VHH binders against Abasic site processing protein HMCES (HMCES). Designs and how they scored, part 155

Target 1, 269 residues: Abasic site processing protein HMCES (HMCES), of Homo sapiens (Human) (q96fz2)
Amino acid sequence: CGRTSCHLPRDVLTRACAYQDRRGQQRLPEWRDPDKYCPSYNKSPQSNSPVLLSRLHFEKDADSSERIIAPMRWGLVPSWFKESDPSKLQFNTTNCRSDTVMEKRSFKVPLGKGRRCVVLADGFYEWQRCQGTNQRQPYFIYFPQIKTEKSGSIGAADSPENWEKVWDNWRLLTMAGIFDCWEPPEGGDVLYSYTIITVDSCKGLSDIHHRMPAILDGEEAVSKWLDFGEVSTQEALKLIHPTENITFHAVSSVVNNSRNNTPECLAPV

## First folded at step 15 (VHH)

Design sb21 (from sb0 with Y104W; framework vhh_8pnl_2)
Fold by ESMFold2-Fast, scan of step 15:
Structure sb21 (fold): chain B 269 residues (1-269), chain A 117 residues (1-117)
Amino acid sequence: as target 1 above (269 residues)
Amino acid sequence: QGQLVESGGGLVQPGGSLRLSCADAGFDFSHYDMAWYRQAPGKERELVARITYGGTTNYADSVKGRFTISRDNAKSTLYLQMNSLKPEDTAMYYCAAGLEYESWDYWGQGTRVTVSA
């Protein structure tokens, strides 16, 4: 996973993240640094994306089931990094393999501190190898959406206008992430950055790409991944596996250039 | 496995030079780490050179000072400039790209380099 869409306006995104805490109280996540949220149809590594994480990471004695939503840099910068420029890291941390996550210090250490987050997106993009050509076919991959008369059509051949109407009731993709906190050597604000955990593709996606993000399907999985106060690392890792509850459609090559940021990036072709 | 295409391999005499290229016309690798690997007959595949998305380079001891890895993100192309070639550099050369620590999502099919008198 190396490209996502997360274009919802902040208020719509917040409402899409409505949840219940441990006591059954209906809540909206509380924002940190909301001004750093930049909606885009074409999010690349090193840009900021919104994540959910437990309030307990920021407030001593907070209920660990309560959620914060915060923009974080995509591409985990380990707390021990000594250079001033994160682009000088000697390895890529955009993704983190589930099968070796406990063997890599950059991921094992923050995971041991409960630094689990849920990465939010409209969906993600993958590029299918086309046999016999040097071209790839991009696909937009997302949770199955509930069809209503008001939300428009779901599937191939829908108009761009119909897809825009669907966003009012869109079910956000929820991907398992690990984050860390890095203090710049020259001073300044602590940098929060994350990686997306990856697994082998499910059967439904195997013809598009051999890897997929670890998707947390439903509120029970999301709650357990976030709640580091009650759910151990060992128990949380049981949530990391391929899922078949996913759909997709082909999109225009416009998405190939990460500088393009228009609805055409995810519109069905 | 992705689709990367290597080119530039060939036959050269010891002391000669070659420039390898690795490209994919439809894909943006600017955020990927990229690498060159090689495999000589009867040997395991080994890392030759690596370049991160930010331009940090790392080389195998056997090629330091002779090989230079570089990238042109505008052209989605990776390069390996090979100077002062030796017979032991004879191998199939592969490019790779990835978004995670010490793992590669995409590999090329390889280009052959032969160094002989």
Scores: ipSAE 0.656, ipTM 0.818, lowest interface PAE 1.3, mean pLDDT 88

Design sb22 (from sb0 with Y104M; framework vhh_8pnl_2)
Fold by ESMFold2-Fast, scan of step 15:
Structure sb22 (fold): chain B 269 residues (1-269), chain A 117 residues (1-117)
Amino acid sequence: as target 1 above (269 residues)
Amino acid sequence: QGQLVESGGGLVQPGGSLRLSCADAGFDFSHYDMAWYRQAPGKERELVARITYGGTTNYADSVKGRFTISRDNAKSTLYLQMNSLKPEDTAMYYCAAGLEYESMDYWGQGTRVTVSA
């Protein structure tokens, strides 16, 4: 996974993240650094994306089931990184393989500190190689959405104009992430950055791409991944697996250029 | 079939030079780490050179000082400049790209390099 859409205005995104804490109280996540949130139809690595994480990361004795929402840099910079420029990192941390996550120091250490987060997106993009050409066909991949009270899911059959009305009740994609906190050696603000955990593609996506993000399907999975105060690393990792509860449609090559940021990027073609 | 397209391979004499290119028209690799791998006849595939999205490079000891990896994100192209070629550099050369630590997601079909008199 290396390209997402997360275009909802801050207030709409916040309401889409409504949740119930351990005591059964309905809540909205509390923002940190809300001014750093930049909605876009075409989010690439090194840009900021919103993530959910436990309040306990920021407040001693906080209820670990309460949630913060914060923009973080996509591309994990390990806390031990010694240079001044994160771009000088010796390896890519956009994605973290589930099969080696406990073997790699860059990921094992923050996991041991409970630094689990849920990465939010409208959906993500993948590029399928076309037979007999070097061109790729992009797809927008997302949770099945409710079209109406009487309908099942929204699909490519809807006109692009009708897609504008679906965002009010959009079910956000919730991907398992790991974050870390890096203090620049010569001073400056702490950098919060994340990686998306990846798994082998499910059967439904295997013809598009061989890898997919680890998707946390439903509130039980999301709450267990976030609650590092009650759920151990070992138990949380049991949530990391391919999922079939996903849908997709082909999109225009407009999305190929990460500088393009318009609704056409995710509209069905 | 691979997902990246290599070019520039060929037959050269020992001491010669070749410049390999790797491109995928219309796809943005600017955020990917990219690498050149090779597989000599009867041998396992090995990493030749890697370049991160940020421009940090790493080379196999056998090619250090002779090969230079570079990238041009505006042209969506990866290069390998090979100088002072030796018979033991004879191999299929593969371009690769990835977003995962130590793993490559995309691979080319390869371009053949033969170094012989």
Scores: ipSAE 0.714, ipTM 0.851, lowest interface PAE 1.1, mean pLDDT 89

Design sb23 (from sb0 with Y104Q; framework vhh_8pnl_2)
Fold by ESMFold2-Fast, scan of step 15:
Structure sb23 (fold): chain B 269 residues (1-269), chain A 117 residues (1-117)
Amino acid sequence: as target 1 above (269 residues)
Amino acid sequence: QGQLVESGGGLVQPGGSLRLSCADAGFDFSHYDMAWYRQAPGKERELVARITYGGTTNYADSVKGRFTISRDNAKSTLYLQMNSLKPEDTAMYYCAAGLEYESQDYWGQGTRVTVSA
């Protein structure tokens, strides 16, 4: 997974993340650094994306089931990194393989600190190899959406205008992530950065790409992944597996260039 | 797998030079780590050189000081400058791109390099 869409305005995104805490109280996640959130139809590594994480990471007495939403840099910079420039890392941290997550120091250390997050997106993009040509077909991949006459209905969204209306009740894609906090050696603000855990693709996606993000399907899975105060690393890792509850449609090659940031990136072709 | 396109291979005399290129006009690889692998006749495919999205490079011991890997992130093009070529460098050369540790998502079809008098 190396390209997502997360285009919702901040207020719409916040409402899409409504949740219940452990006591059953309905809540909206509280923002940190909301001015760093940059909506885009075409988000690449090194850009900021919104993630959910437990309030307990910021307040020692907080209920670990309460959630913060914060923009973080895509591309994990380990807390132990000693150089001044994050781009000098020896390896790519855009994605973290589920099968080696406990073998890599860069991921094992933040996992040991409970630094689990849920990466939010409208969906993600993958490029299918077309047999016999050098052309690739991009696809937008996302959760099945709830059907309504007015919103969240892919069946009723048969034009670009109707497609835009489905965003009002869009079910955001929720991907399992690991984050870390890095203090620049020369001083300055702490950098929060994340990686997306990846697994083998499910049967439904195998013709598009051989890998997929670890998707947390439903509020129970999301809550357990975030709640590092009650759920151990061992228990949380049981949530990491391929998911079949996913859908997709082909999109225009406009999305290929990461600089393009228009609704055409998501529109069915 | 053959999504990336290599070019620049050919026949060269020992001590000569070649510059390999790897590009895909349809996709932006600037955020990927990229690498050159080679496979000599009758041998396993081996890593020759790797460059991260940020420009950090690593080389196989057999090519250090002779080969230089570089990239043009704006054009999503990868290069391998090969100097002081030896008969032992004769192989099919492949480029690859990935976002995961030790995993390649995309591979090229390969370009042949022959070093012979």
Scores: ipSAE 0.663, ipTM 0.819, lowest interface PAE 1.4, mean pLDDT 89

Design sb24 (from sb0 with Y104E; framework vhh_8pnl_2)
Fold by ESMFold2-Fast, scan of step 15:
Structure sb24 (fold): chain B 269 residues (1-269), chain A 117 residues (1-117)
Amino acid sequence: as target 1 above (269 residues)
Amino acid sequence: QGQLVESGGGLVQPGGSLRLSCADAGFDFSHYDMAWYRQAPGKERELVARITYGGTTNYADSVKGRFTISRDNAKSTLYLQMNSLKPEDTAMYYCAAGLEYESEDYWGQGTRVTVSA
């Protein structure tokens, strides 16, 4: 996973993240640094994306089932990194393999601190190799959506008003992530950054790409992944596996260039 | 599943030079780490050189000082400049791209390098 769409306006995104805490109280996640949220149809590594994480990470006595939503840099910078420039890191941390997560210091250390997060997106993009050409076919991959009379489907929305109706009740893709906190050596604000955990592709996606993000399908899985105060690393890792509850459609090559940020990036062809 | 296209392989005498290229006209690799691997007959595939998205390079001890990896993100092209070639450098050379530590998402189909008198 190396490209997502997360274009919802902040208010719509917040409502899409409505949840119940341990007491059964209906809540919306509380924002940290909302001004750093940059909606886009075409988000690449090193940009900021919204993640959910436990309030207990910020308040020592908080209820670990309560959620914060915060923009974080895509591409984990380990807390122990000693250089000034994160781009000088000696390996890519955009994704983290599930099978080696406990063997790699960059991921094992933040996991030991309970630094689990849920990465939010409308969906993600993957590029299928086309036989006989050097061109790839991009696909937009997302949770199956519940259709209503008001919202319509993605394929049926041709105007800004119709597109807005589709997104009002969109089920966000919820991907398992690990984050870390890095303090720049020269001083300045703490950098929060994340990686997306990856697994082998499910059967439904195997013809598109051989890897997929670890998707947390449903509120029970999301709650257990986030709740580091009650759920151990060992128990949380049992949630990391391929899922078949996913759908996709082909999109135009407009998405190939990460500078393109328009609805055409995810529109069906 | 080769997505990347290698070129520049061939037959060269010991002490000669070759420049390998790896390109993909339809994909933005600027955020990926990229690498060159090689596989000699009867041996496992081994890492030759890696370059991160930020430009940090790493080389196998066997090629250090002789090979140089570089990239041109504007052209979506990866290079391997091979100097002072030895018979033991004979292998199929593969380029790769990845977003994970010590793991590759995309592989090329390979280009053959033969070093022989």
Scores: ipSAE 0.689, ipTM 0.837, lowest interface PAE 1.2, mean pLDDT 89

Design sb25 (from sb0 with Y104I; framework vhh_8pnl_2)
Fold by ESMFold2-Fast, scan of step 15:
Structure sb25 (fold): chain B 269 residues (1-269), chain A 117 residues (1-117)
Amino acid sequence: as target 1 above (269 residues)
Amino acid sequence: QGQLVESGGGLVQPGGSLRLSCADAGFDFSHYDMAWYRQAPGKERELVARITYGGTTNYADSVKGRFTISRDNAKSTLYLQMNSLKPEDTAMYYCAAGLEYESIDYWGQGTRVTVSA
């Protein structure tokens, strides 16, 4: 996973993240650094994307089931990194393989500190190699969406007007992430950055790409992944596996260039 | 199934040089780490050289000082300059791209390098 869409305006995104805490109280996540949120149809590594994480990471006595939403840099910079420029890191941390996560210091250490987050997106993009051409076919991959009377059905949304109605009730993709906190050696603000955990693709996606993000399907999985105060690393890692509860459609090559940021990037073709 | 295209392999005498190139198929690899791997007959693929998206390089001990990895993101091309080639450098050379250290998302088909007198 190396390209997502996360285009919802901040207020719409916040409402899409409504949740219940441990006591059954309905809540909206509280923002940190909301001005750093940059909606885009075409998010690449090293840009900021919104993640959910436990309030307990910021407030010593907070209920670990309460959630913060914060923009974080995509591409985990380990807390132990000694140089001043994150681009000088000796390896890429855009993704983290589930099968080696406990063997890699960059990921094992923040996991041991409970630094789990849920990465939010409209969906993600993957590129299928097409036989007989030098070009790849991009696909937009996302949760199945609930039909509404106004939108009709997601599968039948074939016009811009119908797609606009869909976004009001869009079910965001929720991907398992690990984050870390890095203090620049020359001073400045703490950098929060994350990686997306990846697994082998499910049967439904195997013809598009051989890997997929670890998707947390439903509020129970999301709650357990975030709640590092009650759920151990071992228990949380049991949530990391392929899912078949996913859908997709082909999109135009406009998405190939990460500089393109228009609705055409995810529109069906 | 390879998604990257390599070129530049061939037959050279010991002490000779070759420059390998690897180009994408119309995809932006600028955010990916890129690497060259090699595989001698009957052996596992081994890392030869890696370059991160930020330009940091790493080399296998057997090639340090002889090989140089570089990239040109504007041309979406990865290079491996191979100098002072030895018979033990004989292998199929593969271009690779990934978003996690030691994890490969995309492989090339390979280009053959033979070093013999």
Scores: ipSAE 0.614, ipTM 0.796, lowest interface PAE 1.5, mean pLDDT 88

Design sb26 (from sb0 with Y104T; framework vhh_8pnl_2)
Fold by ESMFold2-Fast, scan of step 15:
Structure sb26 (fold): chain B 269 residues (1-269), chain A 117 residues (1-117)
Amino acid sequence: as target 1 above (269 residues)
Amino acid sequence: QGQLVESGGGLVQPGGSLRLSCADAGFDFSHYDMAWYRQAPGKERELVARITYGGTTNYADSVKGRFTISRDNAKSTLYLQMNSLKPEDTAMYYCAAGLEYESTDYWGQGTRVTVSA
């Protein structure tokens, strides 16, 4: 996973994240640094994306089931990093393999501190290799969407006019992430940055790409991943596995250039 | 996934030089770590050199001071400048790309380098 869409306006995104705390109270996540949220149809590594994390990370006696939403840099910068420029890291931290996460100190340490987050996106992009050519077919991959209570999920066959209306009730993709906090050695604000955990692709996606993000399907999985005050690292890692509850459609090559940021990036073709 | 295409291999005498290139038309690898691996006859594939998306490089001890890895993100092209070539550098050379720590998910088809008198 190396390209997402997260284009919803802040107010729409916030409502899409409505949840219940452990007492059953309906809540919206509280924003930190909302000014750093930059909606885009085409988000690449090193850009900021919104993540959910437990309020307990920021307030000592907070209820660990209450949620904060905050923009974080995609590409985890370990707390021990001593250079001034995060691009000088000796390895890529865009993604973290589920099978080696407990063996890599850059990921094991923040996991041990409960630094789990849920990475939010409209969906993600992958590029299918086309036989006999260097051309690749991009696909937009996302949760099945409910068009109405009676019509079921939204399909790729829906017209562009219908796609414009789906965003009001879009079910956001919820990916398992690990974050860390890095304090620049020359001073400045603490940098919050994350990596997306990856797993082997499910059967439904195997013809497009051999890896996929670890998707947390439903509020129970999301709650357990976030609640580091009640759910141990060992229990949380049981949530990390491929999922088949996913859909996709082909998109145009416009998405190939990460500078392109228009609805054409995710529109069905 | 993806097709990385290597070029620049060939036959060269000991002490000679070659420059390998690796490109993928139509896809942007600028956010990927990139690497050169090689596989000599009868041996396992080994890392020769790696360059991160930010330009940090790492080299196998056997090639330090002789090989230079570099990249041009605007052209989505990776290079390996090989100087002072030795017979033991004879191998198939493979280009690779990844977004995961020390993981390689994208491979090229390879280009052959032969160092012989």
Scores: ipSAE 0.624, ipTM 0.810, lowest interface PAE 1.6, mean pLDDT 88

Design sb27 (from sb0 with Y104S; framework vhh_8pnl_2)
Fold by ESMFold2-Fast, scan of step 15:
Structure sb27 (fold): chain B 269 residues (1-269), chain A 117 residues (1-117)
Amino acid sequence: as target 1 above (269 residues)
Amino acid sequence: QGQLVESGGGLVQPGGSLRLSCADAGFDFSHYDMAWYRQAPGKERELVARITYGGTTNYADSVKGRFTISRDNAKSTLYLQMNSLKPEDTAMYYCAAGLEYESSDYWGQGTRVTVSA
């Protein structure tokens, strides 16, 4: 996973993240650094994306089931990194393989501190190689969406005429992430950055790409991944596996250039 | 299954030089780590050189001082400059790209390098 869409306006995104805390109280996540949220149809590594994480990371006595939403840099910079420029890191941390997550110090250390987050997106993009032409077909991959009568279609997400109507109740893709906190040696603000955990593709996606993000399907999985106060690393890692509850459609090559940021990037072709 | 295209392989005499190129038409891999691997007949594939998206390089001990990996993100091209070639360098050379630590998601189909008199 190396390209996503997260274009919802901040207020719409916040409402899409409504949840229940451990006591059953309905809540909206509280923002940190909301001014750093930059909606886009075409988000690449090193850009900021919104993530959910436990309030307990910021307040020592907080209820660990309460959620913060914060923009974080895509591409985990380990807390031990001693250079001044994150681009000097000697390895790529855009994604973290589930099979080696406990073997790599960059991921094992923050995971041991409970630094689990849920990465939010409208969906993600992958490129299928076309046999015989050496061309590539991009796909937009996302959760199956609720079908609505107001949209006038049983499969609202599959029709261009219905796209404007589905964003009001879009089910955001929720991907398992690990984050870390890095203090620049020369001073400045603490940098929060994350990686997306990856697994082998499910059967439904195997013809498009051989890897997929670890998707947390449903509020129970999301809650357990975030709640590092009650759920151990070992228990949380049981949530990391391929899922079949995913859909996709082909999109225009406009998405290929990460500088293009228009609705055409995710529109069905 | 590759999404990268290698070129520049061929037959060269010991002590000669070759420059390999790896390109992907229309895809932005500037955020990816890039690598060259090789596989000689009857042997497993081995890492030759890696360059991160930030430009940090790493080389196999057998090629240090002789090979140079570089990239041009504006042209979406990866290079391997091979100097002082030895018969032991004879192999199929593969280009790879990835977003995971020491792992590659995308591979080329390879270009053959033969070093012999």
Scores: ipSAE 0.678, ipTM 0.837, lowest interface PAE 1.3, mean pLDDT 89

Design sb28 (from sb0 with Y104N; framework vhh_8pnl_2)
Fold by ESMFold2-Fast, scan of step 15:
Structure sb28 (fold): chain B 269 residues (1-269), chain A 117 residues (1-117)
Amino acid sequence: as target 1 above (269 residues)
Amino acid sequence: QGQLVESGGGLVQPGGSLRLSCADAGFDFSHYDMAWYRQAPGKERELVARITYGGTTNYADSVKGRFTISRDNAKSTLYLQMNSLKPEDTAMYYCAAGLEYESNDYWGQGTRVTVSA
């Protein structure tokens, strides 16, 4: 996974993240650095994306079931990194393989500290290689959405005009992430950065791409992944597996260029 | 999977030079780590050189000082400059791109390099 859409205005995004704490109380996540949220239809690595994480990471003795939402850099910079420029890292940390996550120091150490987060997106993009050609077909991949107007799910059959109306009740894609905190050696603000855990593609996506992000399907999975105060690393890792509850449609090649940031990037073609 | 296209392979005499290119028209791979792998007849595929999105390079011991990996993100092209070629460098050369440590999502079809003894 190396390209997402996360275009919702901050207030719409916040409402889409409504949740219940351990006591059953309905809540909205509290923002850190809300002005650093940068919505886009075409988010690439090294850009900031909103993630959910436990309040306990920031407040001693906080209820670990309460959530913060914060923009973090996509591309994990390990806390032990000693150079001043994160681009000097000797390996890519955009994604983290589930099968080797406990073997890689960059990921094992923050996991041991409970630094689990949920990466939010409208959906993600993948490029299918077409047989017998050098062309790729991009697809936008997302949770099945409920049509509130007594029709079936939205999809490729819907006109582009109808997509304008779905965002107010859009079910955000919730991907399992690991984050870390890096203190620049020259001083300045702590950098929070994340990686998306990846798994083998499910059957439904196997014709598009061989890998997919580890998707946390539903509030129970999201809550357990975030709650590092009550859920051990070993128990949380049981949530990391391919999921079939996903849908997709073909999109225009406009999305290929990461500088393009328009609704055309995810509109059905 | 993948649509990286290699070029620049061929037959060369020992001590000669070749420059391999790997291009992908229309796809932005500037955020990917890129690598060259090779596979000699009857051998397993091995990493030759890797370059991160930020320009940090790593080389197999067998090619250090002779090969140079570089990239031009504006042209969406990866290069491998091969100098002082040896018969042992004879192989099919593949380019690859990935977003995960030691893992590649995209692979090219390969270009053949033959160093005649």
Scores: ipSAE 0.703, ipTM 0.849, lowest interface PAE 1.2, mean pLDDT 89

